# Designs tried in a protein design chat: VH-VL binders against Protein AF-9 homolog (yaf9). Part 49

Target 1, 217 residues: Protein AF-9 homolog (yaf9), of Schizosaccharomyces pombe (q10319)
Amino acid sequence: MAPNTRVSKCQISRPILVGNDAKPLTKEEKEKAPTDHTHTWRIFVEGVDGEDISKWVRKVVFKLHDTYNNPTRTIESPPFEVIETGWGEFDIMVRIFFAPEAHEKALTFYHHLKLHPYGPRMEEMKASGGLVESVQYEEIVFNEPFEYTYKLLSQNPIGDGHGLAVESEPDHPFSQQLEQDEADKLDFAIQEVKKTIEMYKQQVQSLQGQKSSTPVE
Below, E stands for the ipSAE of ESMFold2; O stands for the ipSAE of OpenDDE; V2 stands for 0.75 times the mean of E and O plus 0.25 times the DockQ between their complexes.

## First folded at step 18 (VH-VL; framework fv_retifanlimab)

Design v3 (from u2 with heavy chain A109H; at its last look DockQ between E and O 0.36; V2 from the best seeds 0.59)
Fold by ESMFold2, look of step 18:
Structure v3 (fold): chain C 217 residues (1-217), chain A 123 residues (1-123), chain B 111 residues (1-111)
Amino acid sequence: as target 1 above (217 residues)
Amino acid sequence: QVQLVQSGAEVKKPGASVKVSCKASGYTFTSYYMNWVRQAPGQGLEWIGVINPSRGSTWLDRKFKDRVTITVDKSTSTAYMELSSLRSEDTAVYYCARGEYTITVGSDHFDIWGQGTLVTVSS
Amino acid sequence: EIVLTQSPATLSLSPGERATLSCRASQSVEYQDYSYMNWFQQKPGQPPKLLIHDASNRATGVPSRFSGSGSGTDFTLTISSLEPEDFAVYFCQQYSDWPYTFGGGTKVEIK
């Protein structure tokens, strides 16, 4: 279908998280995994504050290392994620395809899969049993979107995720302001991810206690 | 004025390394992917890889067998490509090229190119 | 890896003639209304210059005698009336799948 009309001199932004988490395989999981695999990991694209991004995202394609079977993984409904096992860290290409009604080209991100504790939080990750996360907050900018996308996003705001600014080029002052505001939204997204990690840590601790309470070995 | 200005031509022996620079000006360096492409004499163009200048994330074509490193220096708006363990088949003009927006929907791909850097590998 | 096959390898024409250049992809480079296919012009001693992006959109400053068409796997660059400055090598390029790839080129030369 031909698109209707682009909303002139308008930029609307929408936050997402792109990243991975990982943890060492348990003994039970190693028995079911290829012999040289050491970790389970999850690469994902998700909304902030539980937003269902499928309203404007049609699918996400994750291109894995070519040693995986069917390394081009197409996920057409939430959760937009791939769960695998492995041993090595590599770059994953993540391409976000928008709803057909948006009439927009896909947007590409590159993510380096992290399996091992790293960075300033290395000791925290080691203490959590090797639970690792590498997550980036991205503020996707729709420049002069078609009316469908404009109405969809403006009628479903997420915090400061909506702006009717005049800009048609990324060197414009509003584009620079968007990049400069990213730090504040990064802190918010990190806090939400920390809550998620704590939830999983409690779940893992509960399962480990259950394992110790069942004397089968 | 949007420009990509690359470092000068290099002559190298097999087994050496080369590092090509690409200085961007006239636009926000971190808003666009930076690509590297090469062209051997009389041959077509070959994509090498890409970097997000804001995040430092990269993707490199595996046919370079981990011989390529792509980096940026945000403070100088400069991208770098280093190719190690040079062979005569690496003799080419190396280009940097501004690619897609990193976070904005609707950009052109490969719209601005550096002037090219000839790297000659011979004994 | 998507292979782009350009034909003919060489096109010998005179100024004022129409040039038709073909690019065939080994698999579709199309998603919805967009084809992830670009065309570049390259003259000796110069970097490539973007002519056509996304199959049919002329880049800024490109004369209207250049047009692109096609979809799926088959793409065409047309120069309606060759000017002296149009004698060059032309490359197609896809960015639908990784690695991004270029065609082998079509040399348009003066007959």
Scores: ipSAE 0.789, ipTM 0.888, lowest interface PAE 1.0, mean pLDDT 84
Fold by OpenDDE, look of step 18:
Structure v3 (fold): chain C 217 residues (1-217), chain A 123 residues (1-123), chain B 111 residues (1-111)
Amino acid sequence: as target 1 above (217 residues)
Amino acid sequence: QVQLVQSGAEVKKPGASVKVSCKASGYTFTSYYMNWVRQAPGQGLEWIGVINPSRGSTWLDRKFKDRVTITVDKSTSTAYMELSSLRSEDTAVYYCARGEYTITVGSDHFDIWGQGTLVTVSS
Amino acid sequence: EIVLTQSPATLSLSPGERATLSCRASQSVEYQDYSYMNWFQQKPGQPPKLLIHDASNRATGVPSRFSGSGSGTDFTLTISSLEPEDFAVYFCQQYSDWPYTFGGGTKVEIK
């Protein structure tokens, strides 16, 4: 079979994790970090269940906030991660480039860097020393992949082929439950942001009202 | 039919905010990124940012990071772009444009556009 | 950011003539056999319309008279024989790196 033939009407999917972890800087770390930095964080792209994704991922490009020196970070070998220090949350663009043999275009993800405890378990997270984990489970779908890709990705099925276990197990910490938990955290965070926005809107309105009541002497 | 329908023209004063909507139909809204692009009168196209409708994750051009918020309502398959602290230079036609697949490899970019929303900022 | 320079700014031609439009990128937009370059057509009062994706692939419904070529930093849109409806502004756009950027456009007008 010609190595450059696409498998018609076939799709193959591979799970991937895109996410970050973060923790407050230790006293020692703070001495080495810029004065305003409060956290160390890691953005990463990983396989599920310890899969070596380097077989089909050539490189990952992370685009950080513009305040960083060289905000575009290209990682060409595992681990596909960037470790930095910082103080603020921001969106990171993650572009996954596939193995040349796959002859596929890159895929893009966006991840909001989380540094602070969030969600319904925020207080628990705070109590645990402020360790934050924000991970997205994604299934990359190759539509009508080349035979090479199809073969490569079909040889190592993860689990039962669904990528995530329904429930978290010791050997499978990433599960649908975990995904749901993360979703819940996000939803909670969104609601908190909305509340905050509303609060500020009200404050602004109040201030504007006060300005209008000051008689122009 | 796959289409993006945007909200109507807006006239705003400097310092105000504008929120433009983009309703998607004819395709799975959460499966494609949504881009926002603007075009000042007689000028070229400027990319503003993108959102993953499924995740709500965004990335914005640095020029707009402080003033632009992109959001989605999945229930209505609608994307929103809010621009605050409006300036005269923000006068432009704003477009939403369907981006690549969020999880599927090999999709095209910017294959579907909204009709555009004229935002005029004048004193 | 990747700067795209289109030339010429204006191209005056007659129906039936061949149009050749150039787009030059400040850096390569090619990676692993793909060129991350789009071409758009825009008519007055309308949004851009995708013509070419990945430098050389016609978008769905695009007439065969439109073709894209090039690699690396140099790209060309060719209209083999101009039709009256082809008089418009054409933009190139790269999606190799963020932010996505557009060229300044080439206006194809009737001579």
Scores: ipSAE 0.549, ipTM 0.788, lowest interface PAE 1.1, mean pLDDT 88
ESMFold2 (binder alone), look of step 18: mean pLDDT 90; pTM 0.916

Design v4 (from u2 with heavy chain A109L; at its last look DockQ between E and O 0.44; V2 from the best seeds 0.68)
Fold by ESMFold2, look of step 18:
Structure v4 (fold): chain C 217 residues (1-217), chain A 123 residues (1-123), chain B 111 residues (1-111)
Amino acid sequence: as target 1 above (217 residues)
Amino acid sequence: QVQLVQSGAEVKKPGASVKVSCKASGYTFTSYYMNWVRQAPGQGLEWIGVINPSRGSTWLDRKFKDRVTITVDKSTSTAYMELSSLRSEDTAVYYCARGEYTITVGSDLFDIWGQGTLVTVSS
Amino acid sequence: EIVLTQSPATLSLSPGERATLSCRASQSVEYQDYSYMNWFQQKPGQPPKLLIHDASNRATGVPSRFSGSGSGTDFTLTISSLEPEDFAVYFCQQYSDWPYTFGGGTKVEIK
């Protein structure tokens, strides 16, 4: 049946990470990959602060360059990711499909796959053996969601209530909460970026240890 | 008033390049994808590509990736499309068109169009 | 690439008559409650104008004589009683898969 009603004057946001990481292939990996491939990479959509986005995301579709076999990759359960090898940087289309009960259209992102060190942190990436990350923090906004989505998201806040906003009269108590929620979202985002950086540092450290090992004769 | 205003008509020789501008006004430029679409004389519409004005991320139809570049200038709320190595079959009206919201669920596509820019490629 | 086939190519009708325009997609453009199919009107010398979004929803300011219907692969634009300003070319357009594509158009002209 069609959903009942949208919740008026309500805006709920949810943070996600959309992006890729990549590293040069190891000698062993290179031997098993096509000869012109130079990197392994992973494109993903993830939640932050322990958020299990599969509660409101049904699937994520990653559309790869058409030279890949089955370039439309549909991932219907977490982790919402695709792991591949390649040599070139290209644009990946990322489409997030929501739970049927949300009755919402899919949301689209475009991500340029990064394989090579770049930007302000280029020298850090080079020093780490060419380990690269290109990850964007996005605040997905549900504007006047249907009651099911409102209940699901408002009763599963990120942290202690971040991301919930109810628009009302300027002097309404929820208007004051909206201002505090924006400030809290900034603080939370900073924490999540730091947490994400630490997670990727751990991955890099693990991979560098493997890479720098010398085979026992 | 929400509108997209494009640069004027261009006449080019084969092998040259053209850069079309699209200035947005009346809305938050960085909240919506910006698309480029072309229409050859007497023909249908062909999607060229799209840019996220906030992030600069793009997608370009494979038919154009060798020759097209899409960019934005956030400070002037202006999108650009540059097409190089022009051929006679590139003669068309080129449109910019506002796309979906970049982060808000449930938006419409192609609800606002520029007036179009005729690019004529002739020897 | 999703191919959109519009029929007929030309409709020759008089003001007051009902116009029925068809669009068929080479694969489904539907997910749950939504069909990722739009309809546009284009008059000579003008850009396309969004009429119907997501198969059945009229865009802001579009008269009620325009309606859209259909699902999956088969879609219809109906103009219940043609007005003089409705003689134009109409395009369907999908955004279910990349690249986004347009139909070849149906020209609605005065008989």
Scores: ipSAE 0.816, ipTM 0.908, lowest interface PAE 0.8, mean pLDDT 85
Fold by OpenDDE, look of step 18:
Structure v4 (fold): chain C 217 residues (1-217), chain A 123 residues (1-123), chain B 111 residues (1-111)
Amino acid sequence: as target 1 above (217 residues)
Amino acid sequence: QVQLVQSGAEVKKPGASVKVSCKASGYTFTSYYMNWVRQAPGQGLEWIGVINPSRGSTWLDRKFKDRVTITVDKSTSTAYMELSSLRSEDTAVYYCARGEYTITVGSDLFDIWGQGTLVTVSS
Amino acid sequence: EIVLTQSPATLSLSPGERATLSCRASQSVEYQDYSYMNWFQQKPGQPPKLLIHDASNRATGVPSRFSGSGSGTDFTLTISSLEPEDFAVYFCQQYSDWPYTFGGGTKVEIK
């Protein structure tokens, strides 16, 4: 079979995790980190259930905030991750490049780096030491892949058919429930941000009103 | 038919905010990224940012990070771009444009565009 | 950011003539088998229209007289025989790196 033939009318999908974890710096770590940094964080791309994605992923490119030295990080071998310290949350671009033999274009994801506890369990997270996990479950779909890709991904049944389990199981922590929890956390965070913005707007208005009332003696 | 329909022209004063809408139809809204691009009169095209409508995740050009917010309403298949602290230099036609598939490999970028929304910032 | 330089700025030609438009990137936009370069056509009062994707692939509905070529940093859009409707501005665009960037455009006008 010509290695360059696409499998017509076939689709194959592979699950992947894109996300980050973060925790506050220890006292010892703070001594080694820049003075304004408060957290250590890790952005990662991983297979589901411990799958070695290096068979079909060639490299992952992470684009960090411009304040970092060399904000574009290219990871060409597992683990596909970047570990850094910081103080602020920001958006990270994640581009997955596939094995050359796949002859497929790269796929892009965007992930908002979470450093601080958020959502309805924020207080619980704070009490537990401030560990934050923000992970997205994605299913990468190859539409009419080349035969090579089709064969490669078909032979590794790991994750095949495992749609997001409805319920979190010890061996499958990534579930629909987890996704919903993350969505709820995000929604809560958005509401908190909106409240904060409104508060600052009111403060600014109040300050502007006070400036106008000071008679220029 | 796949199409993007944007809101009408806006005239704003400096310092104000503008929110442009882009309604998608004819395709699964959450399956494609949505991009925003602007074009000043007689000038080139400038990419503003992108959103994953399914996840709400965004990426903005650094020039716009402090002033632009991109959002979506999945229920109406509508994307929004809000630009605050408007300046005269923000006078441009703003376009929404369909991006790549969010999860499917091998899709085209910018294959569908909205008709554009003229935003005029004048004192 | 990747800067795209298009040349010439203006191209004056007659219907039936061949148009050759150049786009040069400040760095390579190629990875493996793919060049992350698009070409757009824009007419006055209209949004850009995708002509070529991935440097050499015609978008759906694009006439065969349009062709894209090139790799790495140098790309070319060719219109084999200009039709009256082809007089417009053409932009190249890269999506190899963020931010996505556009060239300054080449205006193809009637001589």
Scores: ipSAE 0.709, ipTM 0.848, lowest interface PAE 0.7, mean pLDDT 89
ESMFold2 (binder alone), look of step 18: mean pLDDT 90; pTM 0.915

Design v5 (from u2 with heavy chain D108E; at its last look DockQ between E and O 0.39; V2 from the best seeds 0.68)
Fold by OpenDDE, look of step 18:
Structure v5 (fold): chain C 217 residues (1-217), chain A 123 residues (1-123), chain B 111 residues (1-111)
Amino acid sequence: as target 1 above (217 residues)
Amino acid sequence: QVQLVQSGAEVKKPGASVKVSCKASGYTFTSYYMNWVRQAPGQGLEWIGVINPSRGSTWLDRKFKDRVTITVDKSTSTAYMELSSLRSEDTAVYYCARGEYTITVGSEAFDIWGQGTLVTVSS
Amino acid sequence: EIVLTQSPATLSLSPGERATLSCRASQSVEYQDYSYMNWFQQKPGQPPKLLIHDASNRATGVPSRFSGSGSGTDFTLTISSLEPEDFAVYFCQQYSDWPYTFGGGTKVEIK
């Protein structure tokens, strides 16, 4: 069969993890980092259950905040990750390029870099040293892939459509529960941001009111 | 039929906020990115940002990061774009446009557009 | 950002004539075997309509008289024989890098 034939009416999926971890800089690390940097963080794309995704992923491109030198980072071999220091959270574009033999377009994800403890367990996270993990489970779907891709991804059942385990297990930390926890954290964070915005709005209004009451002598 | 239906025209004063809605139908809302694009009168098209409706993750153009919030309501298959601190220069037709698949490889981008929402900012 | 330059700004032609529109990118929009370039048609009071995706693929329902070509930084939209309904503004758009950007447009008008 010509290597360039699509498998009709067939779909194949592969799970991946896209996410980041972060921790506060140690005193020693702060001496080496830019003055304003407070955290070390890592953005990564990984296989699930230790799968070597380099078999079907050619490279991953991470687009960082424009304040970084060379904000576009191309990683062509595992581990598909970028490690940096920083002080602020920002959105990262993650583009996965597939093996050339797959003849497929790149797939893009967006990840909000988390540096600070967040969500309902924020205080617990702070108490534990401030380690932050923000990870999303994604299933990449190949619709009518080429035979090459189909064969490649069918041979390694590792990560067979295991839907996110309902519960986190020691060997499967990525679960529906984890996803829900992350969702809860995000929701909490959004609410906190809204409160903060409202607070600042009130402060601005108060300041404006005071300025209007100052008689121009 | 796959379609995007946007909210009606808005007239706002400088400094105000506007929230435009885009309701999706005829397809799985969470399976595609949703883009926002604007076009000032007689001008070209300007991309504002994109959201993954499934995850709520966004990417915004630098020009809009401080003033634009893109959100979704999955239950109603509706995307929202809120623009704050409105200026006269924000007068434009705002479009939602369906993007690529969020998880499926090989999709087309910007294949479906809303009808547009005129936002007029005037004193 | 990737700047897209379209030329000409205005193209005056008669029905039945061939239209050739150019779009030049400041950077390559090609990755591997794919060019992340779209072409749109826009008529007054309407949203843009996708004509060509990935530089050379006609979108669903687009007449065969429309074709896209090019790679890297140089792209062309061709209308083999202009129909009366084809007089509109045409935009190129890249989605290779953020922010996504559009060209300034080419107005195809009746001579």
Scores: ipSAE 0.772, ipTM 0.872, lowest interface PAE 0.6, mean pLDDT 89
Fold by ESMFold2, look of step 18:
Structure v5 (fold): chain C 217 residues (1-217), chain A 123 residues (1-123), chain B 111 residues (1-111)
Amino acid sequence: as target 1 above (217 residues)
Amino acid sequence: QVQLVQSGAEVKKPGASVKVSCKASGYTFTSYYMNWVRQAPGQGLEWIGVINPSRGSTWLDRKFKDRVTITVDKSTSTAYMELSSLRSEDTAVYYCARGEYTITVGSEAFDIWGQGTLVTVSS
Amino acid sequence: EIVLTQSPATLSLSPGERATLSCRASQSVEYQDYSYMNWFQQKPGQPPKLLIHDASNRATGVPSRFSGSGSGTDFTLTISSLEPEDFAVYFCQQYSDWPYTFGGGTKVEIK
């Protein structure tokens, strides 16, 4: 039976990272990949500051280009990620499904997969041997959540102002109180992605694996 | 007074391009996805794609074979859809429609539509 | 791609009669408490107007004679007593999976 007890005049936000990292395949990896693939990449949704988002996220669906085998990838436990090889950049649909107790509709993001150095940090990425990251910091806003969700999120705040319930405005979907901390969180999020890429680089160098995949065009 | 106001009707020849505008007012433009939908004369509705006005990220139906570009201008609260290499079968009314929230968990989508822009492609 | 099949293609009815419109999806559009299925009304020369969101919820300003029901793959729009302004085309639409798709429509016309 779904509860009918939303917390009125309340917004709670939760930061997440949505993005991808990528690198060129090594020569060993190229031998095991389809001949036209040039990169390995990882699309993900993760929390910040070590947050286990599976407490309020039930699953994440990543919809890849339809040339991939089983392009609709459903990840029901952390880490919420997909690792693949490919050669082309394309748009990935990312849909976050919440815990049943939240009684909320899924939330959708669209992410353009980046494989090649780009943007203000392009020269830094080139200097790293083509290690690329494209990560967006998102503040998920729960507007007038059910009491279960309110208690879960408000009892587990992240950093200054995040996870703190604030008065909701009918036409304003995010908290103005939380805007002040965004620059510092973005820097932290970038450092977490860099750490993850280094970890992945070390794992790929030490491990030998092959994935069945097709190129994106 | 939530409103989507589209640019006027266009007549084009095959092979040309058209760019339709959709100006939003009465709400925070960057808080909602913007969708594009078309309807050929006497036919049903066909979804073209969607854009996040805050991030510029998009998804486009592959039926349009890379002929469609969807963009926004945040400073004017205006979304654009450009369709290139026009064919006579592209003759349709093109609609913009407000979608879901981009970062807020919530339910109602496709609640506000533009008035439509007739694009006629003829020799 | 999820195909939506509406039936009948045409309903010929008189004012005051009950209209029942069906929409069947080629796969489920449901997650827990929500069906990602909308209903629209479209009159000649006008854009679609949202009537029912998420299978059963009336949009703002929609008269109570409109109701939606169904789950999974089978959905119904009911107009309990047709008014003159209700003679129009009705579309179902799913936004469960990409691309988002519309049904072919049911035309409700005066008999």
Scores: ipSAE 0.783, ipTM 0.891, lowest interface PAE 1.0, mean pLDDT 85
ESMFold2 (binder alone), look of step 18: mean pLDDT 92; pTM 0.936

